# VHH binders against p49116, part 2

Target 1, 238 residues: p49116
Amino acid sequence: EGPLLSDTHVTFKLTMPSPMPEYLNVHYICESASRLLFLSMHWARSIPAFQALGQDCNTSLVRACWNELFTLGLAQCAQVMSLSTILAAIVNHLQNSIQEDKLSGDRIKQVMEHIWKLQEFCNSMAKLDIDGYEYAYLKAIVLFSPDHPGLTSTSQIEKFQEKAQMELQDYVQKTYSEDTYRLARILVRLPALRLMSSNITEELFFTGLIGNVSIDSIIPYILKMETAEYNGQITGAS

## First folded at step 1 (VHH)

Design qC8
Fold by OpenDDE, look of step 3:
Structure qC8 (fold): chain B 238 residues (1-238), chain A 119 residues (1-119)
Amino acid sequence: as target 1 above (238 residues)
Amino acid sequence: QLQLVESGGGLVQAGGSLRLSCTASGSDYAMGWFRQGPGKEREFVASISSSGGYTYYADSVKGRFTISRDNAKNTLYLQMNSLKSEDTAVYYCAAKSPEQLWRYLTDYWGKGTRVTVSS
């Protein structure tokens, strides 16, 4: 069997809606997030190993890890997205909600902590200067996680995850031979992803997407979308 | 201000068939069906592009349901075959601008039509 990932899987280019509004409204934020989400899922679809798991398993897998993949995407695309600005806008929106007394104090705290965690994670990744290959492999490791409940083909998933880990190790040893602990530093960031609530992420970035429909419910739809259709939409409609 | 009106819901026996319709005030929208069962969250069922050339289905309904549209009549259809008790839900018609339903855009929803599948 060939490698899990190829050079084609390293490319992860997010196209932002254009032009950027003066005020980052909910639409802009959700659109940007939607594009990133699609890109992430499309990326997953492009992996032969992922395809080999079958549609049902793929759907379950993505449902389990979409928040982690999305968050890695945020980190990777933080600059292009102007993530700090987006997060600031989200905070402002939250403040408005607070003023309207729509949220409990506990909920406000949870949301603010989540935003903090997101920012910290992205900052930490930036500090590590994670490159495109490393992001690709990290995404693969996250994607092929066998420890989610309800998954089928867990042995195969585990195999793919191990392969991703091995390839990452080889890459890091080859590319960053002078930094013997880089692999460990990179991998140790992954647990932070699971500290983040998918529900809060959904609320922050996807409120209003298809009404009140959850990301979970639309994942199968996204996974079945044609790449050509998506690309046409991205290039034709900003 | 797109208006969507669902019809065709009702009581049907397991294994039976039902055809839902949704009349739209416009035809330039991507459209789809969602459903919400008792105690469940609203879930995606099927979608169709504005041109009708692309269709997508939830895995749970694939092979059993068929989404179609007649743009001349501004009507969306959902042919439901081999119905199961699990298909019991209020079915909602949804529309978005020519963009895909997964994207955040203005959403238009019908009031829903109830489908009950008896065992």
Scores: ipSAE 0.026, ipTM 0.368, lowest interface PAE 4.4, mean pLDDT 87

Design zA
Fold by OpenDDE, second read of step 2:
Structure zA (fold): chain B 238 residues (1-238), chain A 121 residues (1-121)
Amino acid sequence: as target 1 above (238 residues)
Amino acid sequence: EVQLVESGGGLVQPGGSLRLSCAASGFTFSDYWMYWVRQAPGKGLEWVSEINSGGSSTKYPDSVKGRFTISRDNAKNTLYLQMNSLRPEDTAVYYCARSPLYEEFLKGDYRGQGTLVTVSS
């Protein structure tokens, strides 16, 4: 068996909506987030091992880890997205809701803490200066997590995860030979992803696009999209 | 050309039942997850049900859970929605769709013309 990932899986280029408005409205935020989500899903699809699991299993995997993949994507694309500006805009929009007494104090606290966690995670990744290969392997490790409930083919998923981990280790040893503990520093960041609420992420980034439909429910659609359809959606979105 | 044609709508008393059908053509039906979406008068679109390609997995919002059942016959390229214990608030145009996304729904390419369900005494 060949490697889990190839150089083609390292490329992760997000195209932002153009032009950027002077005021980042909910629509712009949602569109940007959607593009990142789609890109992340498309990336997963491009992995032969992912396809080998079959439609039902790979869908279940993505449903289980989409928030983590999305968050890694945010970190990786933070500069291109102007993530700090987006988050500030989100906070500003939330303030309006607060003034209108639409949210409980506890909920406001939860949401603000979540935003803080997102920002801190992205900042931590930036400080580590994670490169494209490392991101690709981290995403693969997150994607092929066998410990989610309800998964089939867990043995095979575990095998793929191990392969991702091994390839990451080899890459880090080769590329950063003088930094003995780099691998450990990178991997210890992963637990932070699981502390983040997918529901809050969905509320913050996707409220403008989805009514009563969850990201979970649209994942099968995204994974079924043809590449041409994906590209068309990105270019056609204003 | 992708075509979805809904049928089975009508007037029903509260507590009554209806069964909607959706005939699909122009694509490999068995390869797609399918959805029912409804729009009540003066209200926005509401996702009603989801079914996977093989029909082994279904999802519902709390508003219809326990009352509605989505199913499919891939051999007949047909999607179904069994609606039991209907309520006045279930009154809406019901659409069959390949996507639950609002933006995709608005494009109209992946949904039908809809069928009207009216629940009234």
Scores: ipSAE 0.373, ipTM 0.716, lowest interface PAE 1.6, mean pLDDT 90

Design zA1
Fold by OpenDDE, second read of step 2:
Structure zA1 (fold): chain B 238 residues (1-238), chain A 119 residues (1-119)
Amino acid sequence: as target 1 above (238 residues)
Amino acid sequence: EVQLVESGGGLVQPGGSLRLSCAASGFTFSDYWMYWVRQAPGKGLEWVSEINSGGSSTKYPDSVKGRFTISRDNAKNTLYLQMNSLRPEDTAVYYCAKGYRSLFPTDYRGQGTLVTVSS
């Protein structure tokens, strides 16, 4: 078998809505987040190993790790997204809700802590100067996590994760040969992703979801979308 | 190929009414949330209405709530926007837009139809 990832999987280009409004409203934030989510999901779908697991297993994996993938995506695309500005806008919107007594004190604390954790994670990744290859492999490691409950084909998933890890190791050794402990420094960041609530992430970035619909519920549809359709959306095709 | 074709725009006096239509093709219309958005001269794109796949749920911004009504006929693959009590600030190009299932934002929109509200 060939490598888990190819150079085509390293490309991760997020196109932001244009133009950026003077005031970052909920729609802009949601649109930006949605684009990132779709990009992340479609990236996963582009991996042959992922496809080999079958639709049901694929859906289960993405449902389990979408928040982690999304967060890695935020870190990777932080500059393009102006993430700090987006987060500031989210905080501002949250403050309005606070003033209106729409949230409990405990919930406010949870949300603010989540935003803090998110910002710290992204900052930490920036400090490490993680490159596109490393992000791709980290996303793959996260994607092919066998330790989520309810997964089928866990042996195969584990195999793919190991392959991702080995390829990352080889890449880091080759590219950053003078930095002996770079791999370890990178990998130790992954646990931080598990500390983040998917529910809070959804609330912060995906307020545009209608009704009782959740990211979990729409993941199957996202995965079934044609790549051309997604690309058409980004380019404004009708 | 996804196609959305808006119609029904025109000139109307303040307080007047218009009904916009959008003919959809190239996708399973009944599977998608649909939207109306508008762009006024010199302004950005503004969301003005949304409707779920089955038509049972609608939502409006405060700017048009109580005045605009979105509806759909899935058998005809057509989206509608009834606009009542029109105001000069409603002047814009109105676009029909296809959304992802139960998700904002939209992915495709038509060429638009111009609505001008003026005395």
Scores: ipSAE 0.015, ipTM 0.304, lowest interface PAE 8.5, mean pLDDT 87

## First folded at step 5 (VHH)

Design u28
Fold by ESMFold2, look of step 6:
Structure u28 (fold): chain B 238 residues (1-238), chain A 121 residues (1-121)
Amino acid sequence: as target 1 above (238 residues)
Amino acid sequence: EVQLVESGGGVVQPGGSLRLSCAASGFTFSSYAMSWVRQAPGKGPEWVSSISGSGGSTLYADSVKGRFTISRDNSKNTLYLQMNSLRPEDTALYYCVKGGYLPWRKEFDISSQGTLVTVSS
């Protein structure tokens, strides 16, 4: 059985809606986030080990971990997305909502705590200068998490996660040979992902989806797209 | 040349049902997701539902979820929309379009005539 990931899984290039508006709005934020979600789902479905789990298991797995994958994507693409600017615009909107008494103080506190945790996570990843190979393996470790409730084939999922951990370890040891603790420093960032709320992520980034569709509904749809369909929609061919 | 022809529209009372059909030609139908889009009088186009090429995955606008069912028969190159529990706000010209759901797509390449659905007492 070959390596879990190949060089094609390291490439993770997000294209942003163009041009960036003078004042950020719900639609720009939602489109930007949706492009990242599509990129993340396309990345996951391209992995042979993921394909080997079967369609029902694949859908269940991604539904369980999509927010963690998305958050890793935010961290990886934070500069190209201008994430700090997006989060600042969201904070300003929330502060206006307090001023207009449109939201409860408890909800706003929860959302602000989530934004702070997200900023802290992204900053910590930037300070570690996580590279594209490391991000790819971290995403694989998150994707192949066997401890989510309701999953089948958990022994095979665990085997794939261990393989991702092994390949990350090998990569870090070869590439950063004089930094003995780099792997440990990277891995201790992962528990923060489990504390991210998918409900709040939807509120922050996915308000304004066409048709008011939930992310939980979109995921199976993206995962079952035919390759020709996906390529055609991305290239614009009709 | 892609051709899409809608049929099955009509006038119904609130709570009624209609089944729309869309005959497709000029492309490999089973290789593409398909969508229904509607346009109410004086309003812009609104995405209603999408179905994957194989028919294995469907998606619905919140306004129609639980009431409408999209389906396809790839052997007949035909797309369907079963509309139940119809409401006056469902009144619109209904179009089928080639292509699936994209979360940010507000513009649709509508070149067919559509089929009119009118829900009123």
Scores: ipSAE 0.384, ipTM 0.726, lowest interface PAE 2.8, mean pLDDT 86
Fold by OpenDDE, look of step 8:
Structure u28 (fold): chain B 238 residues (1-238), chain A 121 residues (1-121)
Amino acid sequence: as target 1 above (238 residues)
Amino acid sequence: EVQLVESGGGVVQPGGSLRLSCAASGFTFSSYAMSWVRQAPGKGPEWVSSISGSGGSTLYADSVKGRFTISRDNSKNTLYLQMNSLRPEDTALYYCVKGGYLPWRKEFDISSQGTLVTVSS
């Protein structure tokens, strides 16, 4: 079989809402995050191996790993998104909630720690200067994780993950031949993704979702939506 | 000019069913996702459901999930909303809207008259 990923899967271009407001409100944050989510899901969908798993399996897979994919996307698009500004805005909004005694002390701590973990992860990725190919392969490794409960076709998923790993290794060896431990440095970042709560991520970035729809519910909708349709929709709505 | 005409509204008992229709004209219907939006008395517009241009993708607000079904017939340029197990809180003017679900969309371009659904004992 051919490679898991092609050059087409390396491209990951996020289009931000325009214009950027002076004050980042919940709406802007939600829109920005949603666009990234759509991009991430459509990226996954563009992988032939992902398609080969079937709709039920690939939907389950994305439901299991969307937070990790989203987080990798945040890291990859941190500059374009002005992620630091977004996170600061989120904290500010959270402060308002705190003042209103809407959150318990424990919850506040959890949320703040989550924000810290997100920031640290993205900073760490930036320090490593991860390139587009590496991000693509890391996303693939995260996507094709067989260790989520309830998955079908785990053998195939594992095979795809191994393929992603091998291709990443080959790429790193070829591109960064003088950096013998680059692969290890990159891969060792992945566990940090598992420390992040999907629920908290959803609360922080997606509070503005209309209809009280969960990310879990939106995932199959996104996966079945044509990319062209989505692009047309966002351009028309903006 | 885009024209959307809703029909099928009426008065029903709780637990009853209605099927709404929306006749679309003035644009290539199959090329656009469509949505249903409702507005209850004294409340702002609420997104109800969306369907992709091809009909292959559907999404529902949590409040109607499992009870409502959105569909479309592109050959007839018509959007449908099958509403089952209706509740008093479903009472609203229902509008057909050009465009699909956007997670952040709070405002809808409502240019039609809508169709009134009243659920009461």
Scores: ipSAE 0.725, ipTM 0.868, lowest interface PAE 0.7, mean pLDDT 93

## First folded at step 6 (VHH)

Design k1
Fold by ESMFold2, look of step 8:
Structure k1 (fold): chain B 238 residues (1-238), chain A 119 residues (1-119)
Amino acid sequence: as target 1 above (238 residues)
Amino acid sequence: QLQLVESGGGLVQAGGSLRLSCTASGSDYAMGWFRQGPGKEREFVASISRSGGYTYYADSVKGRFTISRDNAKNTLYLQMNSLKSEDTAVYYCAADKWGRYLSPSYDYWGKGTRVTVSS
């Protein structure tokens, strides 16, 4: 039925909040992360195969995979976001929370381990020099995962995932014909995404936005959002 | 739009060396060098990945030319050694917006710098 993705789905341009504050704070970090989340959700929404699954299936699918899509987005946009600087600011905040006795030592250890895994994932993707086409196909493979609990239409989702995998394979073999093992090197990175905790991602990046409401609960709203309202939240300009 | 500016071209005697530079207005691109000799089609010379971890060379220059980059300075280099008269060309810096280190086509091009290798 034609290709799963077109060149319009390869474009993934993140715009950072302006102006950048003198000291990074919770509001800047949360706005930056919210822009990436909205960009990721609307990227998924723009895919014809995703649209074909229907509204309820779309919501269930994004609820299951949003953290993996977000993490791929962090890796893809790490330089534009100055992600290392953001993570350093988060670590300083956590250290202050220990001094104020606001969090248990076990929780801090858990969060610090998550930060380390996130940084290692992003570094490994940078060392492989993953290109924009490869990121688009990896995001599609993650999006169309049929093995999450509670999904309907899993046979159709599986067919779309197989199509994404085949298109990635064809792309890598054609573009990097001299690098026989590139596909395997790329695919080996995917299991690390399943180690990322959505609860900790919310705590790290979304404390100011969703303190009382999980990202799981706002996904239907984001997916139905009109283009003008979406653009206002992503760029501030209409 | 990315801006690319080449420099370092000139007249060099056969067997000599020359280093080309290309300053970019950004650093998040896979990059390459191309050349166009008199009356010839533009041809690939060398390419390098965004991080610099992957390089690729045309057979005609392998072993004589070295591509490198300094991402802190947004600068791409081409070290050309053991120059031959057939290396005479306008050399172009190019960038791929999708980060492909073996790109089938490039999106941004410099205006070129002339290299002339005399007998």
Scores: ipSAE 0.524, ipTM 0.821, lowest interface PAE 2.1, mean pLDDT 87
Fold by OpenDDE, look of step 6:
Structure k1 (fold): chain B 238 residues (1-238), chain A 119 residues (1-119)
Amino acid sequence: as target 1 above (238 residues)
Amino acid sequence: QLQLVESGGGLVQAGGSLRLSCTASGSDYAMGWFRQGPGKEREFVASISRSGGYTYYADSVKGRFTISRDNAKNTLYLQMNSLKSEDTAVYYCAADKWGRYLSPSYDYWGKGTRVTVSS
């Protein structure tokens, strides 16, 4: 069998809404996040192994890991997105809610901690100088995680994850031959993704656009969306 | 979209040293140096990660050339020591936004600066 990923899977081009407003409103944030989400899902869809799992199984996988994929995408696209500015804007918007006493103290704490965790994770990835290949493999490892409940074809998923890990290992060995512990250093970042709440992520980045609709419920539609349609939406919005 | 401007090229005697600079309009890129000698194909010389924490060199220049960057100045450098006639080439600065560290196809390229090493 051929490799799990090819050079075509390394490219991860996020196009931001244009123009960038002086003040980042909720709509801009949500639109930006949605584009990243769509890009992440379509990236997954472009992997032959992912396609081979079938529609039901690959939908279940994405439902299980979309938050992790999205977070890795945030890290990867942090500069293009001006993520720090987006997060600051989110905090500012939250301040309004706080002033209106719409949130409990505990909830405020949870949300602020989540924002902190996101920022910290992205900073850590930047500090590690994670490259495009490494991001691609890390996303694949996250995508093909067999440990989520309710999955079918777990044996096959595990095999794909192992393949992703092996290819990452080979890449790191080749590219970072002088850094003996590079692989371990980047892999130990993955557990941080599991500390992040998908619900809070959804609330912070998507509530303004999708309202009461859950990311979970729209994932099948995103996965069925034609790439041309996606591209058309991006160009049309620009 | 990203502008890259090389400088520092010139004539130098074999065994001599030269320092090239590349000014970029941004710093959020993996960057590298390539060169194209007379009648030769463009070849990889050195690359550096976004933060500067990782560097890679072609075997032909390893131990003689040093790539570095100053992100505050948006500038890439190539210190070339112990220059040889074989190092004669147009040197190009390149930037990659995908972090394709060893990719021969960077997204942005400078116009190049000529280095001539006389024997």
Scores: ipSAE 0.050, ipTM 0.588, lowest interface PAE 3.4, mean pLDDT 89

Design k4
Fold by ESMFold2, look of step 8:
Structure k4 (fold): chain B 238 residues (1-238), chain A 119 residues (1-119)
Amino acid sequence: as target 1 above (238 residues)
Amino acid sequence: QLQLVESGGGLVQAGGSLRLSCTASGSDYAMGWFRQGPGKEREFVASISRSGGYTYYADSVKGRFTISRDNAKNTLYLQMNSLKSEDTAVYYCAADRWGRYLSPSYDYWGKGTRVTVSS
């Protein structure tokens, strides 16, 4: 069969809420993060191999990997998002929580270490100048991970992951033939994604969701949305 | 729609130097310089990654030309030293929307700036 991804899957355009406020409040951060999440889910849903797995398998895969996809999205869109400014604003909001005696010292340390790991991951990806094709294949590799607990069709998922890995390898060798070790340097960044906590990501970026609803619980509804609904959520248009 | 505007072209003696600039109207891209000499096809000169950390040069210009960028000013540069008559061409700034500093194709092009190297 044909390639796993086409040029339509390389496009990943994030639009930020406009205008950017002088002080980045939790609502701006949550709207920005929500747009990236919906863009990431829309991207995953558009892949024919993902569509071929069926609705139950799709939901299980995305539940298992949404945080890794979101984190890759943060790295890919770090400049347009002004991610360093967003992370600084999050740190400021955490400092207010400390002054109001809202969080334990141990929890604060865990959250700050997570922020540092996230910033280091995004910086390492920027220093490698990871391109749009490379991001698309890296996202496909994390999406089609067969080793998550509770997955069905793991042999088919593994085949899709191997195809994504092969296409990334072929792409890097063709495009960056002068940079012999580029593929290896890119791939060694991926394990850091598994160390990112979905719970902490929700706390950092999705504060203010009504009823303390986890991203995991809303994924089936996000995946069932019509394309027009996605566009409204991604761009904030109505 | 990214807009690219070259400047700094002109007449220069062989052995001399010239610095080209290209201002961009948009966000960070991988960028490059190309040139088209009289009666010739457009050819690659140099490219630079989005961050500026990776560069690549055509063999004909290695050691004589230096590509660089100032991302705070959205500006790409080409420092051309030890110029030869063969360097006479229209020089074009180009940008790749996908961030590939060794791109097989570029999406956005400037209108060019003429460099003439007199003997």
Scores: ipSAE 0.491, ipTM 0.803, lowest interface PAE 2.3, mean pLDDT 87
Fold by OpenDDE, look of step 8:
Structure k4 (fold): chain B 238 residues (1-238), chain A 119 residues (1-119)
Amino acid sequence: as target 1 above (238 residues)
Amino acid sequence: QLQLVESGGGLVQAGGSLRLSCTASGSDYAMGWFRQGPGKEREFVASISRSGGYTYYADSVKGRFTISRDNAKNTLYLQMNSLKSEDTAVYYCAADRWGRYLSPSYDYWGKGTRVTVSS
């Protein structure tokens, strides 16, 4: 059968909110993160194999891996997002919370470590100079992970993951034939994604926007959202 | 659309050195140098990844040319040493939108800068 991904799945263009504020406030950060989240989920939805799994299964997949997809998106869009500046702003905001004695010492440490892990992961991906095709395949591998609890159609999911891996291998071999170990260097970065807490990510990037609503609870709605609606939000949320 | 502007071309004697520059309107691209000599097809010279961590050279220039970049200045460089008459060409800067330093097809091109090596 045909390839898992096509050239249309390589495009991953994030549009930032405009205008950029003088300082990055919580609203701007949350809006930026939301756009990335929507983009990531709509990307997944655009994959025929993803659609073939059915609504219940593909929703379960996204619920399981949204944090990993989001993190890959952060890495891929780090420059356009000015991710380092965003993270610095988040830290500054946290400092205020610390001063107000709203967080325990252990929680502060946990959150700061998470921020460090995010930055480290994105820096490592930048050092590897991961290209758009490689990002697309890595996202597919992460998306079609059969090892999440509670999934149905795990055999089919595994097949799609294998297909993604094979296509990535073929791409790297064709494009980077002089670097025989590039595939391995890229794939060994994936475990770092599993170190990331979805709860902390949600708190850092989304609390100011969604309040007490969980990303898990809104995923079905995002997946059902039409592209036109998404685009409308992008243009309207200026 | 990314704009690329080459500079630094000129006349140089065989065995001499020249440094080319390419100014880009952005830095989030894998970039490369190409050249087209008289009566010849455009050929690959060198490429560099977005971060500069990876470089690749054509066999004909390996050991003589060095590609580098300064992302803070949005500038690509080509240091050319031990120049030969066969290096005479118009040199073009190119960029790949997907970040492939070994791109099968670059998306953006400069207008070129002429390098002439006299015997």
Scores: ipSAE 0.837, ipTM 0.925, lowest interface PAE 0.5, mean pLDDT 93

